# Designs tried in a protein design chat: VHH binders against UPF0159 protein Ta1429. Part 1

All scores and structures are predictions.

Target 1, 206 residues: UPF0159 protein Ta1429, of Thermoplasma acidophilum (q9hib2r271to476)
Amino acid sequence: EKVRLIKYSNEREEMQKVLALLMYPFAEDASGIISRIKAMELSEASAILERIRDLRKNRRMKVGRPFEAVNYVFEVTTNYGAFRDLQRHRFLSIVRKPLTVSYGFDVPPIIAKMPDLSEEYAEAMKDAERVYRIIKERYGAWIAQYAVPFAYRYPVVFTTNLAEATYFIELRSTPQAHFDLRDIAIRMYNEIKSVHPSLAGIIKFV
Positions, changes and structure headers below are counted from each chain's first letter, unless a header gives other numbers; Kabat numbers aren't used for antibody chains.
F stands for the ipSAE by ESMFold2-Fast; E and O both for that by ESMFold2, at different seeds; each is averaged over both directions (binder to target, target to binder). V2 = 0.75 x the mean of E and O + 0.25 x the DockQ between their complexes.
[cut] stands for letters that were removed.
Atom coordinates printed by the task and the answers are left out, and those that the model quotes come from them; centres of patches stay.

## First folded at step 3 (VHH)

Design f1 (from c13 with S31D; framework vhh_8fcz_2)
Fold by ESMFold2-Fast, scan of step 3:
Order: structure tokens, then sequence, then C-alpha cells
Structure f1 (fold): chain B 206 residues (1-206), chain A 123 residues (1-123)
């Protein structure tokens, strides 16, 4: 599986935006909030985010709606079954391609550890590729996609926000999560952390 | 409405095998991830294995990896746990559980509707 962060915004600006939204319900006027935030040192802003992190006792407690304002665009290449599970997390898919055999397939870990079953699994995939090629030649790629087994990898581009990413990462990074989704969740966390180290602190339960 | 009925447990000697079954009804089985969890005597629930709605993604706890295999049959609304090389520490009540929440809410937990099936590994 492959996970790549395609688009994100400047961390300082995103932090100022989140803090403004956090303060808004408690202020008499918006101009006072803007002035306060513009004057705020980065260390003070980071301390506020750390306090918010500390208030979350477990992954069932949501991060607040202000964190929905921080947006990311990801490209993920994974098998179709795992992709369908990703769609349950309210990610907005931007690019949809017909399913294809061009990106390889994933062998379930238990099968991969048994040489005879692994070989039979690979032969079944090879057989499916033959059927795919025949249908593609006759009817084109959009019809042929229905012959592609769910084990084959599928590239997709989607958008998410920091609140959605936090929910997904915390749910799917546990040892109990599906192997493919757990790997995706951990890689997404590392991508966010690499560009937004302060904001990534909100993702507490990884 | 929602029912999960586990079966297939019993007394088995160390090194033996058992196949557990779970029959589901009252919900759209093919829309849910299914899991096996167990409760050893006097201890809390321990997750054992999971399988995605399509069957394409499968995971196992380290303690059972290589010994247990999870399988689902969406047409029959069944999930199975094939257990081999059983150890004394596998003794537990085994439950079939659906994953209740796929991210519409930040709450994620297993829905244990059945009574479970007892597995005892002893000489």
Amino acid sequence: as target 1 above (206 residues)
Amino acid sequence: QVQLVESGGGLVQPGGSLRLSCAASGFTFSDYEMNWVRQPPGKGLEWVSGISDSGSTITYADSVEGRFTIIRDNDKKMVYLQMTSLKTEDTAVYYCARELDYGDSPYWYFDLEGQGTQVTVSS
C-alpha cells in the first residue's frame, strides 16, 4: 500500500484559523479574537493545542468542529476492498478510475505464510487477469473492471480534514484494525505529522 | 432483531483443532466487518481476529496468528473461525461480533449479541 499527502496548507495559518474558531463562541466580537490571535506567540498557540489534547481521555471523545477547517488531499493505492472501507469515513473521493490489474494485488497475510496456498492464490489472480484482458479487448476497460478481483490495488485521490483524519487514524491504527487499513492510518498520521507537527498532536491515540 | 449465534465449541486436547461458526440475522451482513473476540476465565475480552465486509482484509492477534483462520460467507450470512494447534491459553468463551461504527461517529466498539461458545483446551 502507498499513501501520499498531495496538498496541505501552512501550519501557522491553520493553527490561527483553528484557534479563532475555538475562541469565537466565547467572544463578544470577532475583531478582538483576530487581534489576540495575530499577537499570539507560536509557543502559546502550541500550549493551547496541548491542553485540548490532554482533555481527551479516550478516542471516543471527539476533537472539536474547529479542526474540520484544516484540510488535506491524499492519494492512496490499496486493494478495492480496503478502498470501500475507506469510503465509510466520509472522505470525499475526487478521482475515480476503472478497476484494473496494473497495480498488482495483495495476498492476505495468513495465505502469504503458507507456500502452497500462496501459489494457488497467485494462480487464481493470474486466471482473473486473463479474463480481464479478454473482456477489455472486446468491451473496453469500463466493462472489464467487473472482472477485477477485490485483491487488486486501486489508486484513489480523496480529501479529508483534521477532525475526520483523527477519527480514522485513531479507529484504524489499533492492533485490532484490519491490516491494510491500519497501515494506511499509520502512514496518513506520519504524513500529517511531517508537515503539521503541532496540529498532529491532536491525533492522540495512535 | 439483530442476532448472532455462535457454535462449535467444546473440550479439546492441546494441539487439537475446532471450527467455530457464527450465524447472523436481523441486519445486512455484507455491510459489516465481523470479528471474533474471546473471554478467558476471570479476565476481560480479548480481540482475536477480524474480516472486512468484502473479505479482502483479514487481521489476527499476535497470539493466534498462523494458527487461526477467519472466513466469511456473505450468501449464507456466516463467519467461521478455524482453530488449529490449540493451546491451554486459548481456553475462553468465544464471541462473534460485528463492528458497529465505520467512522460516521468517533465511537468504535463491538456489538456482542450472542451468548458465545465455550472452548476448553485441556488434557
Scores: ipSAE 0.000, ipTM 0.112, lowest interface PAE 16.6, mean pLDDT 78

Design f16 (from c13 with L100T P106F; framework vhh_8fcz_2)
Fold by ESMFold2-Fast, scan of step 3:
Structure f16 (fold): chain B 206 residues (1-206), chain A 123 residues (1-123)
Amino acid sequence: as target 1 above (206 residues)
Amino acid sequence: QVQLVESGGGLVQPGGSLRLSCAASGFTFSSYEMNWVRQPPGKGLEWVSGISDSGSTITYADSVEGRFTIIRDNDKKMVYLQMTSLKTEDTAVYYCARETDYGDSFYWYFDLEGQGTQVTVSS
């Protein structure tokens, strides 16, 4: 499975935006807030975010609304089963192509550990690819997608914010979660952390 | 092997309350996370709430937090969803779903779902 962060904004600017939104309910003048935030040292801003992190006792305590202002666009290439689980989370938008056989397929872990079943599974997938190609030639990709087994991978693009990403990552990185979703969650966390190391600190229960 | 039977749905006015029940059998109930998911008319599945195997960790979708409460009874192999302050947007078929051996996956949504229980919020 491939997880790729396509779009994000500068971390300092995103931190300033979050802090301004945190302060806004308590201030008379938005311009005054912006001036104070811009003058704030990076270490002071990071300390505020760390205090917010410390106030969350468990993953049931959601990250506050100001963190919804930090947006990320991800492309995830995964099987249809994992995609269905992604759909139940509140990502702002999800865009996908028709299901296809072009990106390979995932063998369920229980089957992958059994050599005879793994080989039989691979043969069944190859048979499904033959049917897919026949239907695609005759009726096009949107009709052919109904012949694609759920094990096949395909790319999906979605937009999420830092609050929703925190919720998804904390829920799906647990040892009990589906391996594919756990892998996606951890990869998303690492992508966010690589570009926004301070803001990624709010994702506490990974 | 796994069987989940939902009940407790019905017609209720906005602001009303309902309690949904899910009876589980065919697996070691106390070892699995349990979830409620719903499907509004003409839309896809939406995750509503989850509760860990011990009951110590509970999560809710933002749309229902503060209004819904998920509860489990491992002795009776039951999970419940107490719904209060119901809104027209809560109208959906509600399904009880077990965490699969692989976690929550597409197979879980289609292979382990029972008939569901219909909740209609309308005046």
Scores: ipSAE 0.000, ipTM 0.102, lowest interface PAE 17.9, mean pLDDT 77

Design f2 (from c13 with D53Y S56D; framework vhh_8fcz_2)
Fold by ESMFold2-Fast, scan of step 3:
Order: sequence, then structure tokens, then C-alpha cells
Structure f2 (fold): chain B 206 residues (1-206), chain A 123 residues (1-123)
Amino acid sequence: as target 1 above (206 residues)
Amino acid sequence: QVQLVESGGGLVQPGGSLRLSCAASGFTFSSYEMNWVRQPPGKGLEWVSGISYSGDTITYADSVEGRFTIIRDNDKKMVYLQMTSLKTEDTAVYYCARELDYGDSPYWYFDLEGQGTQVTVSS
């Protein structure tokens, strides 16, 4: 399973936006906030974000609505079974392809540890691929998708925000999390951290 | 409408055990993440544990990990919290909570529908 960050904005501009929204309830007007934020040193901005990080004592305490203003577009390639769990996290699906056999399949961890069952599982998948091929040839890919087992991977493009991503990553990166979701959560964290290292600091419980 | 009814609380000595129960109705229980949250005297709400709709993903607050176990029974529409090695710091009203759309509130992720169940740990 693969996670790719395909759209994000400049980190300094996103930090300035978040800080402006954090200050807005306590200020007389928005123009004064913008000037103050633009004059703020990066170290001062980072200190404010670290203070917010320190105030969160557990994953239950959310980061606040200003962090919803930082947006990301991800392409996630995983099995359909894992996608049913992802849908509960309120990621907005922008677009997906028909279910297909072209991206391979995942063997559940418990089955993967048992050689005989792993081999039987792989053979069942190959049988499903034969059925998919026959239906696709006659009726096209959109109808053939109904023959694709939940174990097969397919790509879906999602949009999310930093607050939502923080909730998902902190909840699903723990050792107790379902393996597929844990792997996705850790990969999403690393993608965000690679482009937004300061903002990624808000994701505390990884 | 959505209803969550907690039970099983009581007075227990430090080191003791209790099992809390939550009976759910009015929604598709098997489609929602369920959580336990608590409110100690004079403090705000504290998240304790969460369990995914299938039971595959389970998480605990650091303060209770290794001591508490969350369980769900989708057929009976029940969530349980098995509490062991109880400490005076565990004294609180315990609530069963369904996952909330966090757009509504700056501080909370969960619906609190029930009255809670009181747990008192005292010698």
C-alpha cells in the first residue's frame, strides 16, 4: 500500500494563515493581525505551535478549527477492505478509478504467517482475476469491478485538512491499530512532515 | 433517537476491579467507533479508550494502558470497559461516547448521550 501527497501549499503561508485564525477571536480587526503575523519571526511562530502541542495531553483534545484551514490532497492505494475503514474518518473522496486487479492484493497478516493458507488465499485471488478478465472483456471495467475481491488494491484521491489528518494519524498509528490503517497513517505523517516540518509538529501522538 | 446507558460503577478500594457496561440504541451501532471518556471531580472530560466499529482497532490513554480493556459486542449493541488495578486517580463519572463530527466543537470528538456511571476508588 502506497500513500502519495499530490497537493499542498507553501508552509510559511499556511503557518501565517493558522496563526491569524488563532488570533482572530482576540483582535479588533483582521488587517492588524495580518501585519503582525507577517512581521513575526519563524522562531516565534514555531514557539506558539509548540505551546499548542504541549497543551494537548492526549489524542482526545483536538488541535482546534484553525488547523482545518491547512489542506492536503493524497492519493492512497490500498485494498477495498481498508477503504471501508478510511471512509469513517471523513476524508472527502475527490475521485476514484473502478476497482481493478492491476495493483495487486494484500494478504491478511494472520493468513500470511501460515504458508498453506497463504498459498490457498493467493490461488483464490488468481481465480477471481480470471472471472474479472472474462467480465471485463464482455461488459467493460465498470461492471467487472463487482468481481474484484476486497483484498485487491486500487487508488483513490482524497482531500483532508491538518486537523483531520492529526486525528487520523494519532488514532491509527498505534500498535493496536489495524495493520493496513496503521501503515497508511504513518506514511501520511511522513509525507506531511517532509513538506511541512513545523506544522507536522502539531501531530504529537505518533 | 440516539441513547447510550452506562452502568456498572460503584465504590471500590485501590487495586480493585470493576466492569462498566454501555447499552446503545437509536443508531446503527456496528457502523460507529465507540469510546469511553471520564470526568474526574473538578476537572474536564478525559478520553480513556476507543474501539473501532469492527473491534480491530483499540486504543488507550497512557494513564490506563495495561490496566483497562475495552470490548464491544455488535450483536448485543454493547460496549464494556474492564477496569483492573484501580487507583484513586481513576475516580470519575464514566461516559460511553459515539464518535462526533469534530467540526461542531473546538475541544471534543465525541457525542455524550448518557448520564454516566460513577466510579469511586477510595479506601
Scores: ipSAE 0.000, ipTM 0.173, lowest interface PAE 16.1, mean pLDDT 78

Design f4 (from c13 with S105E; framework vhh_8fcz_2)
Fold by ESMFold2-Fast, scan of step 3:
Structure f4 (fold): chain B 206 residues (1-206), chain A 123 residues (1-123)
Amino acid sequence: as target 1 above (206 residues)
Amino acid sequence: QVQLVESGGGLVQPGGSLRLSCAASGFTFSSYEMNWVRQPPGKGLEWVSGISDSGSTITYADSVEGRFTIIRDNDKKMVYLQMTSLKTEDTAVYYCARELDYGDEPYWYFDLEGQGTQVTVSS
């Protein structure tokens, strides 16, 4: 599976946390906020989040910092180039295995549109795999990883929060975005929506 | 064409100091956030530090806060990592990375970020 949601918290508890942080600047003390949040019905909480969604008129209007409190752990199987770009979105707790040839590779879209070049690209990948296997046998996987072209896929575990995920998904789900990251962004959105349908509503421009 | 070239690594004793450098070219350096990321032997990539385009916002991983200092010089298109009180756990290949707000990056961009610089902390 290309994108897998590994860890998330209960949606009601996450919504209560976000709403408490949203109300904090307007309250005299934290205990009053806790009482207000505990008394709030799920439908009332969802309505507030929908109202916040409606106030965002475009992608440039970022979600507020309270949404940074909602955390997700994802496993993404992608090429090293896409992984470099995921790091630019400030995803934390990046854990990966050595680069490998075991999960296949992605052909860049510009090359995929040119049949002759696409075939030559595939042959280059086969040649790189031969070099990788020789180095791995002699020197082990951690040295051999340096022979793996950036096109090859490997699994990466990272953490993100709802605000970062919103920014990433809205930016990378556009038609102009790199194909690999657009696919990851859409899958990540679907995973979040599956477990947190109310909170996922904040991700407006998908 | 974007290029990032890391340097300054080497062998150092525990408690020692090193200054890593990253020379940037091929883009408007002053418009981008810069980061240091490291890969210890047998482990995955670990984010170390970040600095905003103006230098006004700086962040550090808990493991290095108080010991490392990230600095940038927009005129020279350089970002540095001043490392002090080095520990054996700091042994890693250190990479310089650029953060982008807009997302359509050709594969050549990733290839040009450089090979990193090796830091070995050993007695």
Scores: ipSAE 0.000, ipTM 0.111, lowest interface PAE 15.8, mean pLDDT 78

Design f6 (from c13 with Y102W W108E; framework vhh_8fcz_2)
Fold by ESMFold2-Fast, scan of step 3:
Structure f6 (fold): chain B 206 residues (1-206), chain A 123 residues (1-123)
Amino acid sequence: as target 1 above (206 residues)
Amino acid sequence: QVQLVESGGGLVQPGGSLRLSCAASGFTFSSYEMNWVRQPPGKGLEWVSGISDSGSTITYADSVEGRFTIIRDNDKKMVYLQMTSLKTEDTAVYYCARELDWGDSPYEYFDLEGQGTQVTVSS
């Protein structure tokens, strides 16, 4: 599985935004909250997020709505089956490129265990690639995409927010999740953690 | 319209075996991940096992791995749970559950239907 984080915002600014939204229901006005948060050191903000993390006892206790304000854009390259499962979460697709044969294909595990079927499967894929190239030369990539089998991997750009990412990662990173989605979930977690180490702390059950 | 009907439970001795069945109707069975979950007496729901829509990806809770086998038959719209080496701790009502499409309700792992089937493991 290939997962790239292609757009994110400054962590300190995102933390200040989340803290402001968390404090808003309990304050007299927004200006006082903004002033206090801007004066707050990063270490103080991180400590507050750690306390919030500690209040969640299990993954069914969802992170609050303020965490929906932290947004990420990911590019995910995966097969059709994993793509269908990913669609069950609230990831918004921004743009899809024409389907292509450039990213390889996945052989289903049951077929991979049978040498004769595995060989026949690989031959069928190579035949599809030949048809794809002929159509692409004559009619272009957008028409040629209709010759690409579902076994081939596709790059898709998705947007998500920290709350959605937390739900997906905690659900799909467990030993009880699909193996194909588990790798995507772990990679997404690592990408978020690399750019937002404090905010990634809210993703508790990984 | 949407129905999941569990069956096959009963009373069995420790070390025994049972096969649970789940009959699905009213939806496109082959498009959903299917799961078994259980509720022991006086406790909350515990996830037991899951199987992808194609059957290619299977997972088990640590407590049942090596003892239980989940199977699906898309042509018959059935999910099975083959249980072996049963322990008193396996006593529970067992439910089959489908995973929700993202359009139905975000962040819910699965949807429970029906009455479940009671499994009692005792001497």
Scores: ipSAE 0.000, ipTM 0.135, lowest interface PAE 15.7, mean pLDDT 78

Design f7 (from c13 with S105F Y109E; framework vhh_8fcz_2)
Fold by ESMFold2-Fast, scan of step 3:
Parts: sequence; structure tokens; C-alpha cells
Structure f7 (fold): chain B 206 residues (1-206), chain A 123 residues (1-123)
Amino acid sequence: as target 1 above (206 residues)
Amino acid sequence: QVQLVESGGGLVQPGGSLRLSCAASGFTFSSYEMNWVRQPPGKGLEWVSGISDSGSTITYADSVEGRFTIIRDNDKKMVYLQMTSLKTEDTAVYYCARELDYGDFPYWEFDLEGQGTQVTVSS
């Protein structure tokens, strides 16, 4: 699976947390906020989030810091080139394994459109796999990883928050973005929306 | 510390072309996403285009899609904006920005270290 949401928290609790943080600057103490949030109906909470969504006029206007409190753990299986671009975003705690040939490879779209080049590309990958296996048998996986072409996929686990995810998804879901990053962004959006449909509404420009 | 120096602006007629340049220093250029943003007369900042640190991911605002091209050269520490089919609405001061850095909602800001370069599209 290209993108998998590994860990997330209960949506009602996350919504209550975000709303409490949004109200905090306007209250004299936290105890009054907690009482109000505890009594808040889901419909009222959703209406507040909808108002916040509507106040964002463009993707340059980021969601507020309270949305940094909503955390997600993702596993993404992608090629090294896409991984380098993904790692550029401010995701926390990126963990990876040595590069490997076990998850297949991606053919760049321009090459995939040309049958002769696509065939030569596949043969080059096959040759690289042969070299990889020889090095791995003699010197182990960590040295063999240097023989793995950047086209090969591998899984990476990273953490992010809703504010960073919103920035990434809105920036990378455009048609002009690198196809791999755009595909990842859209899949991350769908994963968030599947578990947090109300909070996902803050992701406006997707 | 961080310096971004924009150049290449000027007066051009509608339908014309210009290439803007941004020279970066004071940070590891190859590790940052670069953006172009603009400020039209009497209006706020508008994001125009972005390019990832490797150049693999490129994005454009709807208003410039198909007309502008962003390019980077990590060896020279440069980012460029090739503008074609210019419209009067493109008149603005153009800024190069290292990764978008927004203020708290409802506020926003850009990490703009340069003075910008003026683009005027008129007949």
C-alpha cells in the first residue's frame, strides 16, 4: 500500500483539544474552557471548524497553531527521489530501512510513454537488482543499498500534525507537482478524511 | 544572515516576457524549497510558484499556470521565474522566498529577505 495511516487519535477528543486551544487566548483560565468544551455538541464544534475554513482565503493563510496538536503517524512506500522531496517537508521523526529492491520500482512517466525506453529501463533495473544481490550476499544490506537505483521503492514511517499535513496536501496536490508527491498528498488527505472527516474539512485547497 | 537578491524586473507590454532571477546566500540553498510571491499595487502578498529542494516538485498559482515556469540551479544557488504572456494583472513587486513561513491564523507572513524586483505590464 502506497500510503497507510498507522496511528491517530479519537476525532471527538482531537476536536475538543483544538477548540480548547483556539479559545485559550480569549479566556482568563483553562478550567472554564474545559467545562465549555466538554458540554459542546458535535454540531457546534463542526460549525466553528467550518467558520475557520471559510476565513482562509488562500493556501498562504495557514491554519492556526492549535491544529499542530492533532498528530498522525504515516507509512509511505515510495522511491528515493519522492522520499527526498517528502523529507523536505517539516515532518517529525522520519524512520527508514536500508534501500532495497523488494518493493518494486517506478518508471518515470516520460519513459513509460516510450515503449523502447521503458523496456530498456526495466532491463537496467533487472541488472541493478543482480548487482544488489551479489553485494548483499557478500557485504550485507547496508552496503548493498548503494547499488539500489533511486527508482526503487521502500517504506518510510513519519509523524506529522494536521497543520503541516494541510500545508503539504494543499501545496503538493496541484496538477503541476511531481506525480509521486501529488499522489502521496491526495492519499494522505483521503486517509485523514476517512478517520477525521470533520477535522479534514480544514484542508480547503485540495 | 539569510540573503535573497531578486533581479530581472522591468517594463513590458501585455503579451511580453521577462525572466526574474534570485541569488541566495547565507543558508544551505540545496536543502530548502524556494518560492516566488508577488505584491500587486495596493494589495497583499500573493503566492505565485514553488519548487522543491531537488526540483522534482513544482507548483503554480492558478492565475499564472501555463504562463510562468520556475527553475532552480543548486550549484549556482539561483532560482528563476520565466514569465510569458504577461497581463496587466501581473504588475507587482516580485519576491523570492525560502520556504513559506506563515504567521498564526488569521495572519500570514513570508520569509522575505530581499527588496524584490518590480514588474510593470502596460502599453
Scores: ipSAE 0.000, ipTM 0.129, lowest interface PAE 17.0, mean pLDDT 78

Design g3 (from b12 with E107D S110Y; framework vhh_8pnl_2)
Fold by ESMFold2-Fast, scan of step 3:
Structure g3 (fold): chain B 206 residues (1-206), chain A 121 residues (1-121)
Amino acid sequence: as target 1 above (206 residues)
Amino acid sequence: QGQLVESGGGLVQPGGSLRLSCADAGFTFSNYAMAWYRQAPGKERELVARIYSGGETNYADFVKGRFTISRDNAKSTLYLQMNSLKPEDTAMYYCATEGDYVWGSYDFDYWGQGTRVTVSA
């Protein structure tokens, strides 16, 4: 899979946490808030989140800090070029392995449309894999990575919170975004929506 | 998750052959290195063979010259051709996607259910 959500928490508990943090500035005591939130019907909690969604009129209006408390761990398999762009976002943790040839490579669309260049590109990839194998066997993966062309894919794991995910998805899902990151952003949105349909509503500008 | 499905196992006499297949049902097959593992009764799973997305292969010493791993990316199918089978090859055979470990990565998240191979008279 290009994007996989590998860690998330129970939606009801995450919603209760977000609502408690949203109410905290207006309450007399923190323990009383938690009791009230636990007694709240799910439909009422969802309605509150929908009202917060409606208050955001554009992407420049950030989601509130309480949404930073909802955490996700994603694995994204992409080429090194897209990974460099992904690293520009301030995700909480980014963990990668040495560049590798195990996950295939992406052919740039312009090259894919030209038969002679496409064939030459594939031959260059085969040559790079051969060099990679020789270096890896003799010197290990961390040195062999320098022989891996930027076109090769590899998995990257990163941790993000719902507020940062909203920023990334809304910025990178636009038609003007680079195609690799747009695809990743849309897939991340769909993953969050599949496990947290109520909380995903805060991601408004997809 | 069960996106990989093995088939082709069965009972065969020593010296016989079998061809195992592993079909991908839900993700991009050509993006991954693929491997065959086996687990004999009372033993841990062990690597039998792997094939990288570019077609390069690697084999365990105990199957070199007897087994051949191959893939058909158009059909999203991985194969293991097993020749000159020995009683010691009796095991449950699993296919898996391979990647390096990164916080619960693809290496072990996409195992199939297995297919049984029994080599006996």
Scores: ipSAE 0.000, ipTM 0.112, lowest interface PAE 17.9, mean pLDDT 77

Design g4 (from b12 with T97A V102I; framework vhh_8pnl_2)
Fold by ESMFold2-Fast, scan of step 3:
Structure g4 (fold): chain B 206 residues (1-206), chain A 121 residues (1-121)
Amino acid sequence: as target 1 above (206 residues)
Amino acid sequence: QGQLVESGGGLVQPGGSLRLSCADAGFTFSNYAMAWYRQAPGKERELVARIYSGGETNYADFVKGRFTISRDNAKSTLYLQMNSLKPEDTAMYYCAAEGDYIWGSYEFDSWGQGTRVTVSA
C-alpha cells in the first residue's frame, strides 16, 4: 500500500488523554480531572471534540498542544522527490530502506501528458533499472541505491502526532499542493479516520 | 520471484554443527543476492550472512569464522553451514532474496516460515 498506518493506540484511551490535557490548565490538581475523565462516556468525549472542531474557522488556526500526545506510525511508499518535501514537515523518527526500483516509478504529470516524452522517460527509467540490477547483484542494495533515479518509489517509516498530522493534511490536501503530497495527505487522513473516527474529526479542512 | 523453502533446522548440543538449506521453486536464482536472517525469542530479526550473485560474502560479526554461506545456482539452493554452535545461536532462521521490481516485494523478504535451530545442553 502507498500509505499504511502501522501503529496507533486505542481511541478511547487517546481521547481521555487529550481531554485530560485540555482540562488540566483549568483544574486545581490532577485528581479531579482524572475522576471526570474516567466517568466520561465515549459519546461525551466525541461531543467535546466536535465542539473543538467547530471553533476552528480556517486551517491557520492550529489545534492545541494536547493533540501532540496522540501518536501514529506510518509507512509511506513514494518517490524520493515527494519524500524530500514530506520530510520538510517535522515528523519524528524517520527510518527508511535503501532507494530501490522494486516499487515502480512516478511519471511527472507534464511528461505523462506527452506520449512521446512519456515513452522516452519510461525507457530512461528502465535503463537506470538495468544499471541498478548490475550494481545490486555485485554489491547489494545499499550501494546500488546511488543508481536509483528520484522518480522511483521507496518505503519510509515515520512517527507523527495528531497536531502535526492535522497541519500536514490540511496544508497538503489543497489544490495548490504538490500532487504526490496531496495524495499522501488524503490517504493519511483516511487511515486515521478508519481507526480513530472521533479524533479524526479535528482534521477539518480536507 | 519463486517460493523459498527452508529446511535443516533441529536440536543440537553446544559445539555441534548443522546445515540449513533454502530451495527456490522458480525465480532466476543466479541473478539475485541471497541471505540468511535469524530471529531469537524476544529479539529483532538480524542478518546472519549474505552472498551476492558473483560469490562475494558478508557475515555478521557474531558468526564470523563459524558459519559459511554458499549457493548452488544449478540446483537453485542456498546453504548455511553452522559450526561451533552456541546457545546464543538459538533462533528461527529465514532465507531471503532481494526484492524484485516485477513482483514488488520488500527487499530481503522471507518466503516461508523459516526453520528452527535450538542449541541446548
Scores: ipSAE 0.000, ipTM 0.079, lowest interface PAE 21.4, mean pLDDT 77

Design g5 (from b12 with V102L S105D; framework vhh_8pnl_2)
Fold by ESMFold2-Fast, scan of step 3:
Structure g5 (fold): chain B 206 residues (1-206), chain A 121 residues (1-121)
Amino acid sequence: as target 1 above (206 residues)
Amino acid sequence: QGQLVESGGGLVQPGGSLRLSCADAGFTFSNYAMAWYRQAPGKERELVARIYSGGETNYADFVKGRFTISRDNAKSTLYLQMNSLKPEDTAMYYCATEGDYLWGDYEFDSWGQGTRVTVSA
């Protein structure tokens, strides 16, 4: 899978944490706030988040810093170019595999639309895979990675938070965004929504 | 990561055949290399066969000509056809996806629970 959510926390607990941080500037300490929020019904907590969503009129109005406290770990399998762009969005890579041929490759759309170039591209990739496997057998994966064209996908594990994920998803899910990043952004949104349907509501402009 | 489930193991006499299956319930199967490993009691796990996303296969010397690895991406299922079985093939057989490189070690993304193969009279 191109995007996989591999670690997240319980939604109720994350919502309570965000609400506590939102209330903190208006209180003497956090302990009393946390007790009150833990007693709050889910419907009431969801209504507060929905009001925050309604206050954002456009994607340039960023979500507040309390949403940085909700953390996600994603595995993203993509080509080198898309990886460089993800680094610009403050996704912290924890671990990556050496470049490899095991996860397929991406054909740029312009090449995919030209049958003759598409065939030549595929042939070059097959040749690179043969060379890669010979080098890997003799010298191991870290040396063999230097034979891998940048078109090949490789998995990278990233950490992000809900505020940064909101910024990335809203910026990169537009039709005008680069095709690789748009697909990643939409998949990331769907992964967050599947586990945190209430918190995903803050991601408004998808 | 997904959830891998092996099946098809059992008891066979020497010279018999078995077909192992590995079903992936939650993963994009076609994007990853897949492998069969085995572990006999008191021994280390060892690679039996691997099939890459591009279709190339790799076999351990001790199974070449006897075992065949294959995949059905539409069904998200990996197979191992085992022919001319020998007593030394007795082991727990595990399915795995190609792993992560963590801190200098290569680990598999996902392992199944295993299926037992016993070759004896």
Scores: ipSAE 0.000, ipTM 0.092, lowest interface PAE 21.0, mean pLDDT 77

Design k2 (from a4 with S102D; framework vhh_3k1k_2)
Fold by ESMFold2-Fast, scan of step 3:
Structure k2 (fold): chain B 206 residues (1-206), chain A 122 residues (1-122)
Amino acid sequence: as target 1 above (206 residues)
Amino acid sequence: QVQLVESGGALVQPGGSLRLSCAASGFTVSSNYMRWYRQAPGKEREWVAGISGSGGSTSYEDSVKGRFTISRDDARNTVYLQMNSLKPEDTAVYYCATDEYDSGWYEGFDYWGQGTQVTVSS
């Protein structure tokens, strides 16, 4: 799968945590605030989050720091170029497998539009796969990874939080964004929405 | 801003000819690789022809080679697709597009027009 959400917490617990942090700077101590939030009905908590959503008029108005407390772990499978751009969004890489030829490769659009060049490109990739197989057979996968062209896709596990995810999704889901990043952003939004429908409402400009 | 506007689509009898136009604004066609694509109902969008910004070299999908000709008018900032010996299989919405290639394998934006309908039917 291109984007997989592999770790998240219960939505009610995450909502309670965010609301407690939003209330913390005010008059009550932390214990009193947390007790109030825990007693709050899900519908009341959702209404408060919708009010917060409505206060943001554009994507330049960042979600508050309390939303940094909601954490997600994603596996993203993409080519090196897209990976470079993802790292600009403060995604923290946790683990990576050795580079491999098992996940296919991406053909640059200009080459894909030219049948002769597209065929030649595919043949070059097949040649690289042959070299990879020889090295892997003799020296193992960790040495063979150095024969893998940057066009090949590979999975990387990233951590992010709801505030960073909101920024990334709102920026990269626009029609002007590169197709690969836009596709990743929309898939990430759908993954978050599927497990945290109330919290996903904070991601307003999709 | 980059904008592409196609025109020239029509209903044509088999064996007929048609010329499509793609008017560009916000960039210069002589500096970019310009392409024509087509999409028939229920089918994937397929590349038809291309013309390079540098030197004006042309390329074609095998099924249209010899029948279609891509050209440009730099003064009018317009790209053309001359379609001859049209077949029912050429029926599709035709799109004008341009792409940018990034040396880091980060593909640039694809700019597409609205499309123009070509129907080849008796």
Scores: ipSAE 0.000, ipTM 0.081, lowest interface PAE 21.1, mean pLDDT 78

